# Ledger of designs, part 1: VHH binders against Growth hormone-regulated TBC protein 1 (Grtp1)

All scores and structures are predictions.

Target 1, 359 residues: Growth hormone-regulated TBC protein 1 (Grtp1), of Mus musculus (Mouse) (q9d3n8)
Amino acid sequence: MDPAERAQAARARVPRIDPYGFERPEDFDYAAYEEFFSTYLVILTKRAIKWSKLLKGNGGVRKSVTVKRYVRKGIPLEHRARVWMAVSGAQARMDQSPGYYHRLLEGESSSSLDEAIRTDLNRTFPDNVMFRKTADPCLQKTLYNVLLAYGLHNPDVGYCQCCAQKPGSSAGLRSSLTGMNFIAGYLILITKNEEESFWLLDALVGRILPDYYSPAMLGLKTDQEVLAELVRMKLPAVAALMDGHGVLWTLLVSRWFICLFVDILPVETVLRIWDCLFNEGSKIIFRVALTLIKQHQEFILEASSIPDICDKFKQITKGDFVTECHAFMQKIFSEPGSLSMTTITRLRKSCRAALQAQS
Structure headers, positions and changes below count from the first letter of each chain, unless a header shows other numbers; antibody chains are not in Kabat numbers.
F, E and O are the ipSAE of ESMFold2-Fast, ESMFold2 and OpenDDE, as the mean of both directions, binder to target and target to binder. V2 is 0.75 times the mean of E and O plus 0.25 times the DockQ between their complexes.
Where letters were taken out, [cut] stands.
The coordinates of atoms that the task and the answers printed are left out; those that the model quotes come from them. Centres of patches stay.

## First folded at step 4 (VHH)

Design g1 (from d8 with D104F H109D; framework vhh_7aqx_2)
Fold by ESMFold2-Fast, scan of step 4:
Structure g1 (fold): chain B 359 residues (1-359), chain A 121 residues (1-121)
Amino acid sequence: as target 1 above (359 residues)
Amino acid sequence: QVQLQESGGGLVQAGGSLRLSCTTSGRTFSDYAFSWFRQAPGEEREFVGAISWSGSSTDYADSVKGRFTISRDNAKNTFYLQMNSLKTEDTAVYYCAALEYYGFSPEYDYWGQGTQVTVSS
């Protein structure tokens, strides 16, 4: 038999479903993905030895210089839930509140909260076999419980009829659960534990990403403006291109922030980003964004119109650069240069004040 | 589920060669990536080498790179570690391990019992 025919026959039995349950389209290069993933598992194997030694210590995992180095180099899939819970503070919060999650689910919910969640459920990972109604166990039900519990836990997120009594105000009537469903869905896929997913969601929404999912989304809008300022400081040619065409950064990058790169970057890359996000906080989002823009600076600068800029920004989140997650993660810590929380905090105060003055 | 069994260990003189085999029982051999690890007395278990599920990618510890070669034979449900230019420092119990490619959380929970390799001077 022809070598190409033998290779095709070997690939014919591949189910087209990735390890996370996502069905891939017919034109997806599944053989290349499988080769990438099996090669990546070799890297994770090396990390597993080091992590096993670290995790056998008394007192479990705690934030330290060593843990920071280990997290940046990759957390093995089997340890992600445990490490995320520990370094985010979610484990401590869960331990301080025994039975709280289950009591939330026993509580009364409003019809508006239920409707908002059910609307988001139908839009959450329709291409994932585990989120389909026919799945057993059905992760769609798990996702419903996590989002319901979070809406009851934090009434400042979700649809608020009291704040938007008059119909016709689309901003005031918008569900702030949009985006949070994708985040919760990923947490459920990785932890396979409903309560842990709830507490990790609380770590993200309640502490790491302040005001991202409130009705005004002021924190999310602020951080997009912080990115614009960082681009002006570090990549002035790109900033000049954006200013020259009058394009708004929110139109290009809002999904990078609100979904924490879910469905924007490959799954393995998103998980590596979240490893660092849970450990080091929101500065990781800016490092990822700056690295994407810097790597593709010359390509972006070729743009001659707003639609061309938009198309190029869609392209920079695809391809080998973002698929080779180990190399990509090394670059987010080198390519943007220095980026401190002091700088981010200062820029957040400035950008928030500017946004409030424009209102 | 997969069961792993090492063979080919033994006593060999420095500068010699030895080939370890790991035979798997199971009908999903081609769905696994495979690795070799070793553990010397009083030392931690260390990574030696790995081969991807397709066989097109291999990786090695710096200490064995250029001397050891990992390969797989899907028809025989077996994978190998060819050890050349052996040193006394290579003396250890060698373990084979399998990573499940298909599944939500690929984990190294399939390990062999180990085979002793002793390199004499």
Scores: ipSAE 0.000, ipTM 0.208, lowest interface PAE 17.5, mean pLDDT 80

Design g17 (from d8 with G103L H109D; framework vhh_7aqx_2)
Fold by ESMFold2-Fast, scan of step 4:
Structure g17 (fold): chain B 359 residues (1-359), chain A 121 residues (1-121)
Amino acid sequence: as target 1 above (359 residues)
Amino acid sequence: QVQLQESGGGLVQAGGSLRLSCTTSGRTFSDYAFSWFRQAPGEEREFVGAISWSGSSTDYADSVKGRFTISRDNAKNTFYLQMNSLKTEDTAVYYCAALEYYLDSPEYDYWGQGTQVTVSS
């Protein structure tokens, strides 16, 4: 079959709207996607069989060596909510606090908090049919509730659009910098449960990620510097290129960290990353980042200016490498080599101290 | 509402060949990806082979690679499993399955009743 005939046939078979409610763009490669899913079908089948057997055991899901191996190979979509809740500790916290989420929503909110959240609602997944104002059910209402509850639950973090906005800059441009709206939105799409989404958001923001969404974003800035140090240790030629041009890692990777790869990588790949993130913690973010940089090392090293470096970093998050999610996930555990939480903790302490000394 | 019906199972001697057919009725045949599974007594159901919606991509379990071939005939609303160089360990109930296009589905949407394949030494 020629390429045009194949594309036309695939376009008729593959739905315009993906299973998560996102509209595929008009230039979407339906033929390549169909063939990708032909291969992925084998992996989905093996995954379903193994997880069905695992979940038939009495006592539910708990962290173990076996669960870690299964999670790294991907969690079936319909079991993601249950498994994420269990392995992140969110289920235990929810069970310890009956009615807490409900009581938070009955609490007093400020007009400024309400306005900040509503501004971000209009910018959250405009290409998703479930997040439009006219949708029934409208997930914007669910997203509003989760974000409001989290702002009331953790006042030190809140939902502070103003903290991400410089004096004189556009509020609309800065709303995406909070990142919590994109994270909460994905949680709602996968769990289909408002309260579970809240407790999973608490697991990510309150426990797994160190101070990413506080007003100063110190933890987020720290982890970007930790990545820079890991690149110096593992990919010294790339580090030399960055140092030679005086480029700031924040210009290249801030959205990788603040949005946990939402809108940066394909949806399926982000979900595979989050499977591991909920189970193994924040080191997964560094494994993903290092794998992307290492895979494209030669391409990156061709750069001759800061804009060229920025363009190349935009390109490395696209294409077959990141779309073939199963192979990609295998590589994040092999390609970066050894990476322990001991090393990350040490680097976090030194990078945080350096950042605080500059302020 | 697609229904699957297997045929072509039976008794065959080791080293022989057998062709299984799965005929579909109901919805549009070309909208489905198809797979073959098998289950021996006392064992879990295992994957055997799959064919894409376009028919241009196929995948096989390592135990059957080079011996089994999956194919589809859209004009006949039928897909096949050609089994060559059969071994006694290939003895199982063979199931055909259809998956309508969905991301990350935990289960196949439609299954056949199964057909017994017995390979004698």
Scores: ipSAE 0.000, ipTM 0.345, lowest interface PAE 13.2, mean pLDDT 83

Design g2 (from d8 with S105F H109D; framework vhh_7aqx_2)
Fold by ESMFold2-Fast, scan of step 4:
Structure g2 (fold): chain B 359 residues (1-359), chain A 121 residues (1-121)
Amino acid sequence: as target 1 above (359 residues)
Amino acid sequence: QVQLQESGGGLVQAGGSLRLSCTTSGRTFSDYAFSWFRQAPGEEREFVGAISWSGSSTDYADSVKGRFTISRDNAKNTFYLQMNSLKTEDTAVYYCAALEYYGDFPEYDYWGQGTQVTVSS
């Protein structure tokens, strides 16, 4: 029997599990995925040799032009936790606060916070073998601990979802917690260490993405408007289409920002984005968004209604363009052109002021 | 774009005090959080202390807590590191750094040239 036919027969009888623990469904094109991953593994192996030399020679990883270049070309899976901890500043914060994470878990929590987390646990990566109740070790328990600790660490986020809510009024706050559970879940998958995952979550939520998960979600709303302004500057035809139909960017891209592309883009691509996000900060999100929109601008410009625009934006996050993660990552640094934190900071100030004037 | 320049370094006896200054030029001073770092000969650069953009929050490395104080003067576009009860182990080149208010952590976008502090026994 042909090897491809044997692979197809095997897939029909047993779940296919990827390197991250995700079971692929029956209709998944596993042969195409295996071909992609076999090719990508060669790239990862070559990068691993260079990274091993860098990490041994320096007594640790430090932010530098060399590290920036290496990170953009991909961090090997086995080094991600160490590099993410170092370049995000999470390692420094953890070292400054010995025992803090464990003390949070020993503290009192609200029954509302506990219930909210447990409700979301069953909806977090049901297709991942390590997040099932029967798994040993069970990452669902690890995820519970990280989210509980974060709710206690940042009461403006955690307590606002629970302490003052009337029955039936938690839709927006639930959305914020749901975004955090997907982010925390990915951190746990990569670090395999709950305390490191906690400090990386703090780096993302507390510093890199300020106000994304507060009750007002002001930072999240601000960054969506910053993207709209960047599209007006760099892709004026797309901006004209959006303005012509009166479309709100929140309808198109909210999950790109709140989940940091988790379940929007392929897992390999998300991890490559996060490599750069931890090292270079939030400008990476805008580079990814602009690259997706620019690559598909002719397709988007064919839209004739708001529902059609929405459907096209769902389609642009799928397919070979985003699956070939190495080529995609090269394009986020070339296709959008110049994009500085100075520009982003100015746009954030003006967009935030406009949003606050609207409230 | 912000430029940073340190001053106030020098030679001091153990148990003594020294104040470092970092003067900024360019963008609005109040848009930035500020930090001090140090690097001893043959060692890696380490964090010393930080002050938030509003001045309401400060943070310090455990080795300097209770001895060093960071402060800012928005009217003078200057921030300071007051170093008390100096030890020989505090001998290092001291660098100031600035982080934009809406900047990404841990990006310290702007660094000074450094100023030498030598603590003799």
Scores: ipSAE 0.000, ipTM 0.118, lowest interface PAE 19.3, mean pLDDT 79

Design g3 (from d8 with D104W H109D; framework vhh_7aqx_2)
Fold by ESMFold2-Fast, scan of step 4:
Structure g3 (fold): chain B 359 residues (1-359), chain A 121 residues (1-121)
Amino acid sequence: as target 1 above (359 residues)
Amino acid sequence: QVQLQESGGGLVQAGGSLRLSCTTSGRTFSDYAFSWFRQAPGEEREFVGAISWSGSSTDYADSVKGRFTISRDNAKNTFYLQMNSLKTEDTAVYYCAALEYYGWSPEYDYWGQGTQVTVSS
């Protein structure tokens, strides 16, 4: 078939709305997506057989070498909620606290918390048909409940009630108010269960991401500096470029960390990353970041100014490299080389101390 | 929902050929990707081959590459597994399966009942 005829046929066949409710953009490459998804579906089939056998044999999911291997190769969508709940520790926390989520929603809330959440609701996934005010069922109410419950559950974090302002990262810091809403929204789309979404949000914000949403966002700032140090160690030419121009890493990568790649990478790729994140923890974020930077190293090194660097970093999160999620996920475990929690913990300690000395 | 029915199984001598058919009813045939699986006595069910929604992409288990070919006929709502150079190790119950093309999780309720293939020496 003529390539133009193939493209037109694919446009007629591939739904305008994706499986998660997002509208595809007008310039979306339907033919490339059809080809990608046809191949990826075969991979999903092979994995689903292995997962069905694993889940039937074990009676339940718990962390193991086998589960780690399976998770890295992708969790079938129908098993994601169950596996994420189990490997993150969210299920155990939920089981220890019967009725807690519903009691939070019955409690007193501040007008400032309510205002902060409602302000972000209309800016959360405007391109998703399930989050529109006219949707039935409307996920905005579900999202409001999860975020309200979390603000009441963790008053030290709340809903970013006291964010530090850093001149070089003003855009990124404004996005901090919307970080939790994007994360909670994805959890709701995948679990289709309000209470499970709350406990998974607690696993991410309360345990996996240290101090990301606390006042001053010290943990978030620390992890961005940890990435800078990892780039110095593993990609010294890129580090030299950044130092030469005096560019701040927060200007380039804050949304990668605050939103856990939501609205930065394709939805399928984000879900594959979160599979590993819930199982292996925060080192996955650094593996993803290093893989993106390494893959585009020559392209990045062509930059001649701070705006040019910023534009290139926006481009490296788009395109075939990140859309072919199975190959991408294999690369995050090979391309950065060795990366241990011991190294990350050591770097976090030194970077945090340096940031606190600047206070 | 999709319903699948296999046909074409039977007894064949080693080195011979056999073609399995899977007829689909229910939803639009072209909305699904299709796969063949097999299960020998006492063994796990294993993947054999798959064909994409458009028919442009195929994939096979290493044990059958070069010998088996999967194809589809949208006009007949049927897809096929052409098995050549059959070996005694190919003896199994063969199952056809349909996968939601744009779903990220294949559902196992889209399976046929199975058809027996026996390869004699």
Scores: ipSAE 0.000, ipTM 0.343, lowest interface PAE 13.5, mean pLDDT 82

Design g4 (from d8 with S105W H109D; framework vhh_7aqx_2)
Fold by ESMFold2-Fast, scan of step 4:
Structure g4 (fold): chain B 359 residues (1-359), chain A 121 residues (1-121)
Amino acid sequence: as target 1 above (359 residues)
Amino acid sequence: QVQLQESGGGLVQAGGSLRLSCTTSGRTFSDYAFSWFRQAPGEEREFVGAISWSGSSTDYADSVKGRFTISRDNAKNTFYLQMNSLKTEDTAVYYCAALEYYGDWPEYDYWGQGTQVTVSS
């Protein structure tokens, strides 16, 4: 059988597509995934009954102790968009700004800005059937609109054009200046609503994540240093290993923060994290990071070099621990222990001042 | 490049059927996903239905689901919109459109000239 015939036969095979539209590779353990998902659906079904009662009884969704408890235990897929819109404040902003999103899209049509966005879109979820150019409706078109609108809405962040792939970089590596394309992509995939995705992106980029996507990325850099300090406080043996090797936390965790775990953790786990992130804010990112590091503490402590540490940090985002999303979410609220916004705010001020002094 | 030409439009009574055809010329037919759109006088252009490059996936506007079927024939370089149980509100100019596998967005790469469909009561 020649290579062309084999390629034809391979294309004729039925792809294994997950519930979110991602085409899983042939080496992916889909049987294990199906077993996990069937078990997880039992949990989601139990939660759906409780959520249906909550949504009818309260006349809508607002931040409360009850909603926080419910969100932490899982939002059913069919209610996710509604709850995210409500608890993030995005719904209120959309309601107070009728027609604003559509007016943004009717404005400027810059060919250079279009080209910059399209370059990133070609790299956004090539393994998702909904984001292929052949899909109709094509979510790449929706993603283009959301990113264009956001660049016009927030010129301080914009959508910066990046240089071509750096000399010496791998052809497989993504060169995104923002990570916003991955975030907006997930929002579109879950909401199936272009305008809601725009307002949720605004909630994340404009309010929940302090200065993550500004040109200097000072907020993102600050929060990575805040994580380092939290590790010193809560996981001193890991901190000692990092200090001993002079490791830069940006080498380990920058993608965890900038992409909000998209393409780092399994889809179900990312969505459960975002459920809590929209409701409880940025401290959730630190809870996730600390839980990953703590769970794999002994494994990490075996490392003998910076490359070994980097490889281990890539491994800790894979496997059963992060795939069993319900158990994982329980652990982000128990394993790191106490973590207050007061502590985070104090550390942010200290770390930001230190970074500004070093510049 | 590719050119699109609609045919099969005309006058039909409510409850009747029409089959629209869109014949393509130029580039390889199998490199394109295809869609149908319609526009009634004084209204904006509305999506009707789509078929993927492989023909394995179709999508429809809620207003036409169960009544309209989109299909493609790669050997004839033609794709179709089978319209059943036609209503007076289906009266519009129908346009076919093609999206190249590696084509630019945000719009469809190629459009037909349109064919008139009139449904009488």
Scores: ipSAE 0.000, ipTM 0.100, lowest interface PAE 22.1, mean pLDDT 79

Design g50 (from g49 with S105F V111Y; framework vhh_7pa5_2)
Fold by ESMFold2-Fast, scan of step 4:
Structure g50 (fold): chain B 359 residues (1-359), chain A 122 residues (1-122)
Amino acid sequence: as target 1 above (359 residues)
Amino acid sequence: QVQLVESGGGMVQPGGSLRLSCAASGFTFSDYAMSWVRRAPGKGPEWVSAISWSGSSTDYADSVKGRFTISRDNAKNTLYLQMNSLKPEDTALYYCARGPYYYDFSGYLDYWGQGTQVTVSS
């Protein structure tokens, strides 16, 4: 064995795996992470007692003022699937459509859809032990099924490859960076149920997120422009900096929207965001984005070039501010101030019209 | 950590040639489409060229078609831009960027290098 292979074998001898199955590098500060998570588990345990009483008392979960307060303070991991299914409307749709998911999987699939999904499977959470071919159960097969079913369920959206074209085409690019695979993967990790993951993906892609995953991605582009307008309204100094440098918001925040903060923010923080997203809808995405930008406003304003702005926007998604998820979630409801769906709907119409006029 | 480091910029006379390189590290280079974007003084960013993850597909801005060639070496984690028949209008800071190309210069790009200066003047 050569020295490079020996070094790789040595590193493989002591894997560090987080509670979600992700294998962390040897240089990851796992001791600090364990200390944080152990402290956070105390908070989750206290919340679990309150949630158990709520769930038993109601006989089920329905949207209410009490549920809204409880969701904003965090859903314990063991209750997330049940609560997400209930508050998103996914449970009702699943109950109304017995056998539908399984019928989709038994249906005829296109070879192009199959190839697109399979290409992305090995790139979806390669560092997660549950997604490796040696895992039992193997979540890679579960992920394939959910994505295939969704592509057949919604042909207008399909499995989006971000306007990609096949390799060898002179007319464009092929990309494996899609977004839906990362979202579906997280749903599978949390629900541990293939069919529930499908119906939750339908809730996000089909109802909560307006036209994010169609080939044109018009809704995704629109929401990035909506964020730019919200920044202009609420954080005018930041907007002036961006305009002065000619910065495209797509460059800074596309992955925040397309992956719903997966691999951008810590897992615990993403799950807390999704708790609120399933209950309160897409305005939560804008609250998170505005909170990140506002908290780091002075830092961002120090930027002197486009690469410097890009680097700073990567830094603001890391560190203690986003790792301390309980405090962070409190801030997304205070720091941006008032933000209504009426305002978002108005801005969406304006921004979409502007984008279509440029096409 | 993802890093993109551009090199090969400099001063050249009109009609001359330059080859830009971008050394990528901290990610599986062969899994990602790559782009070149430039910014001239006082102007916003202009997308120049993009290449698919395998190198089989390429695309170019109309202003550089027939003059510039994008290529990649996945074994060396390196992206290239061969620039021929350079014009004064090509004077700009040239950035290497990771990401798929959606459309023009507003496509999805998640990591940028620091840029390398290209100056075309007599």
Scores: ipSAE 0.000, ipTM 0.421, lowest interface PAE 12.7, mean pLDDT 81

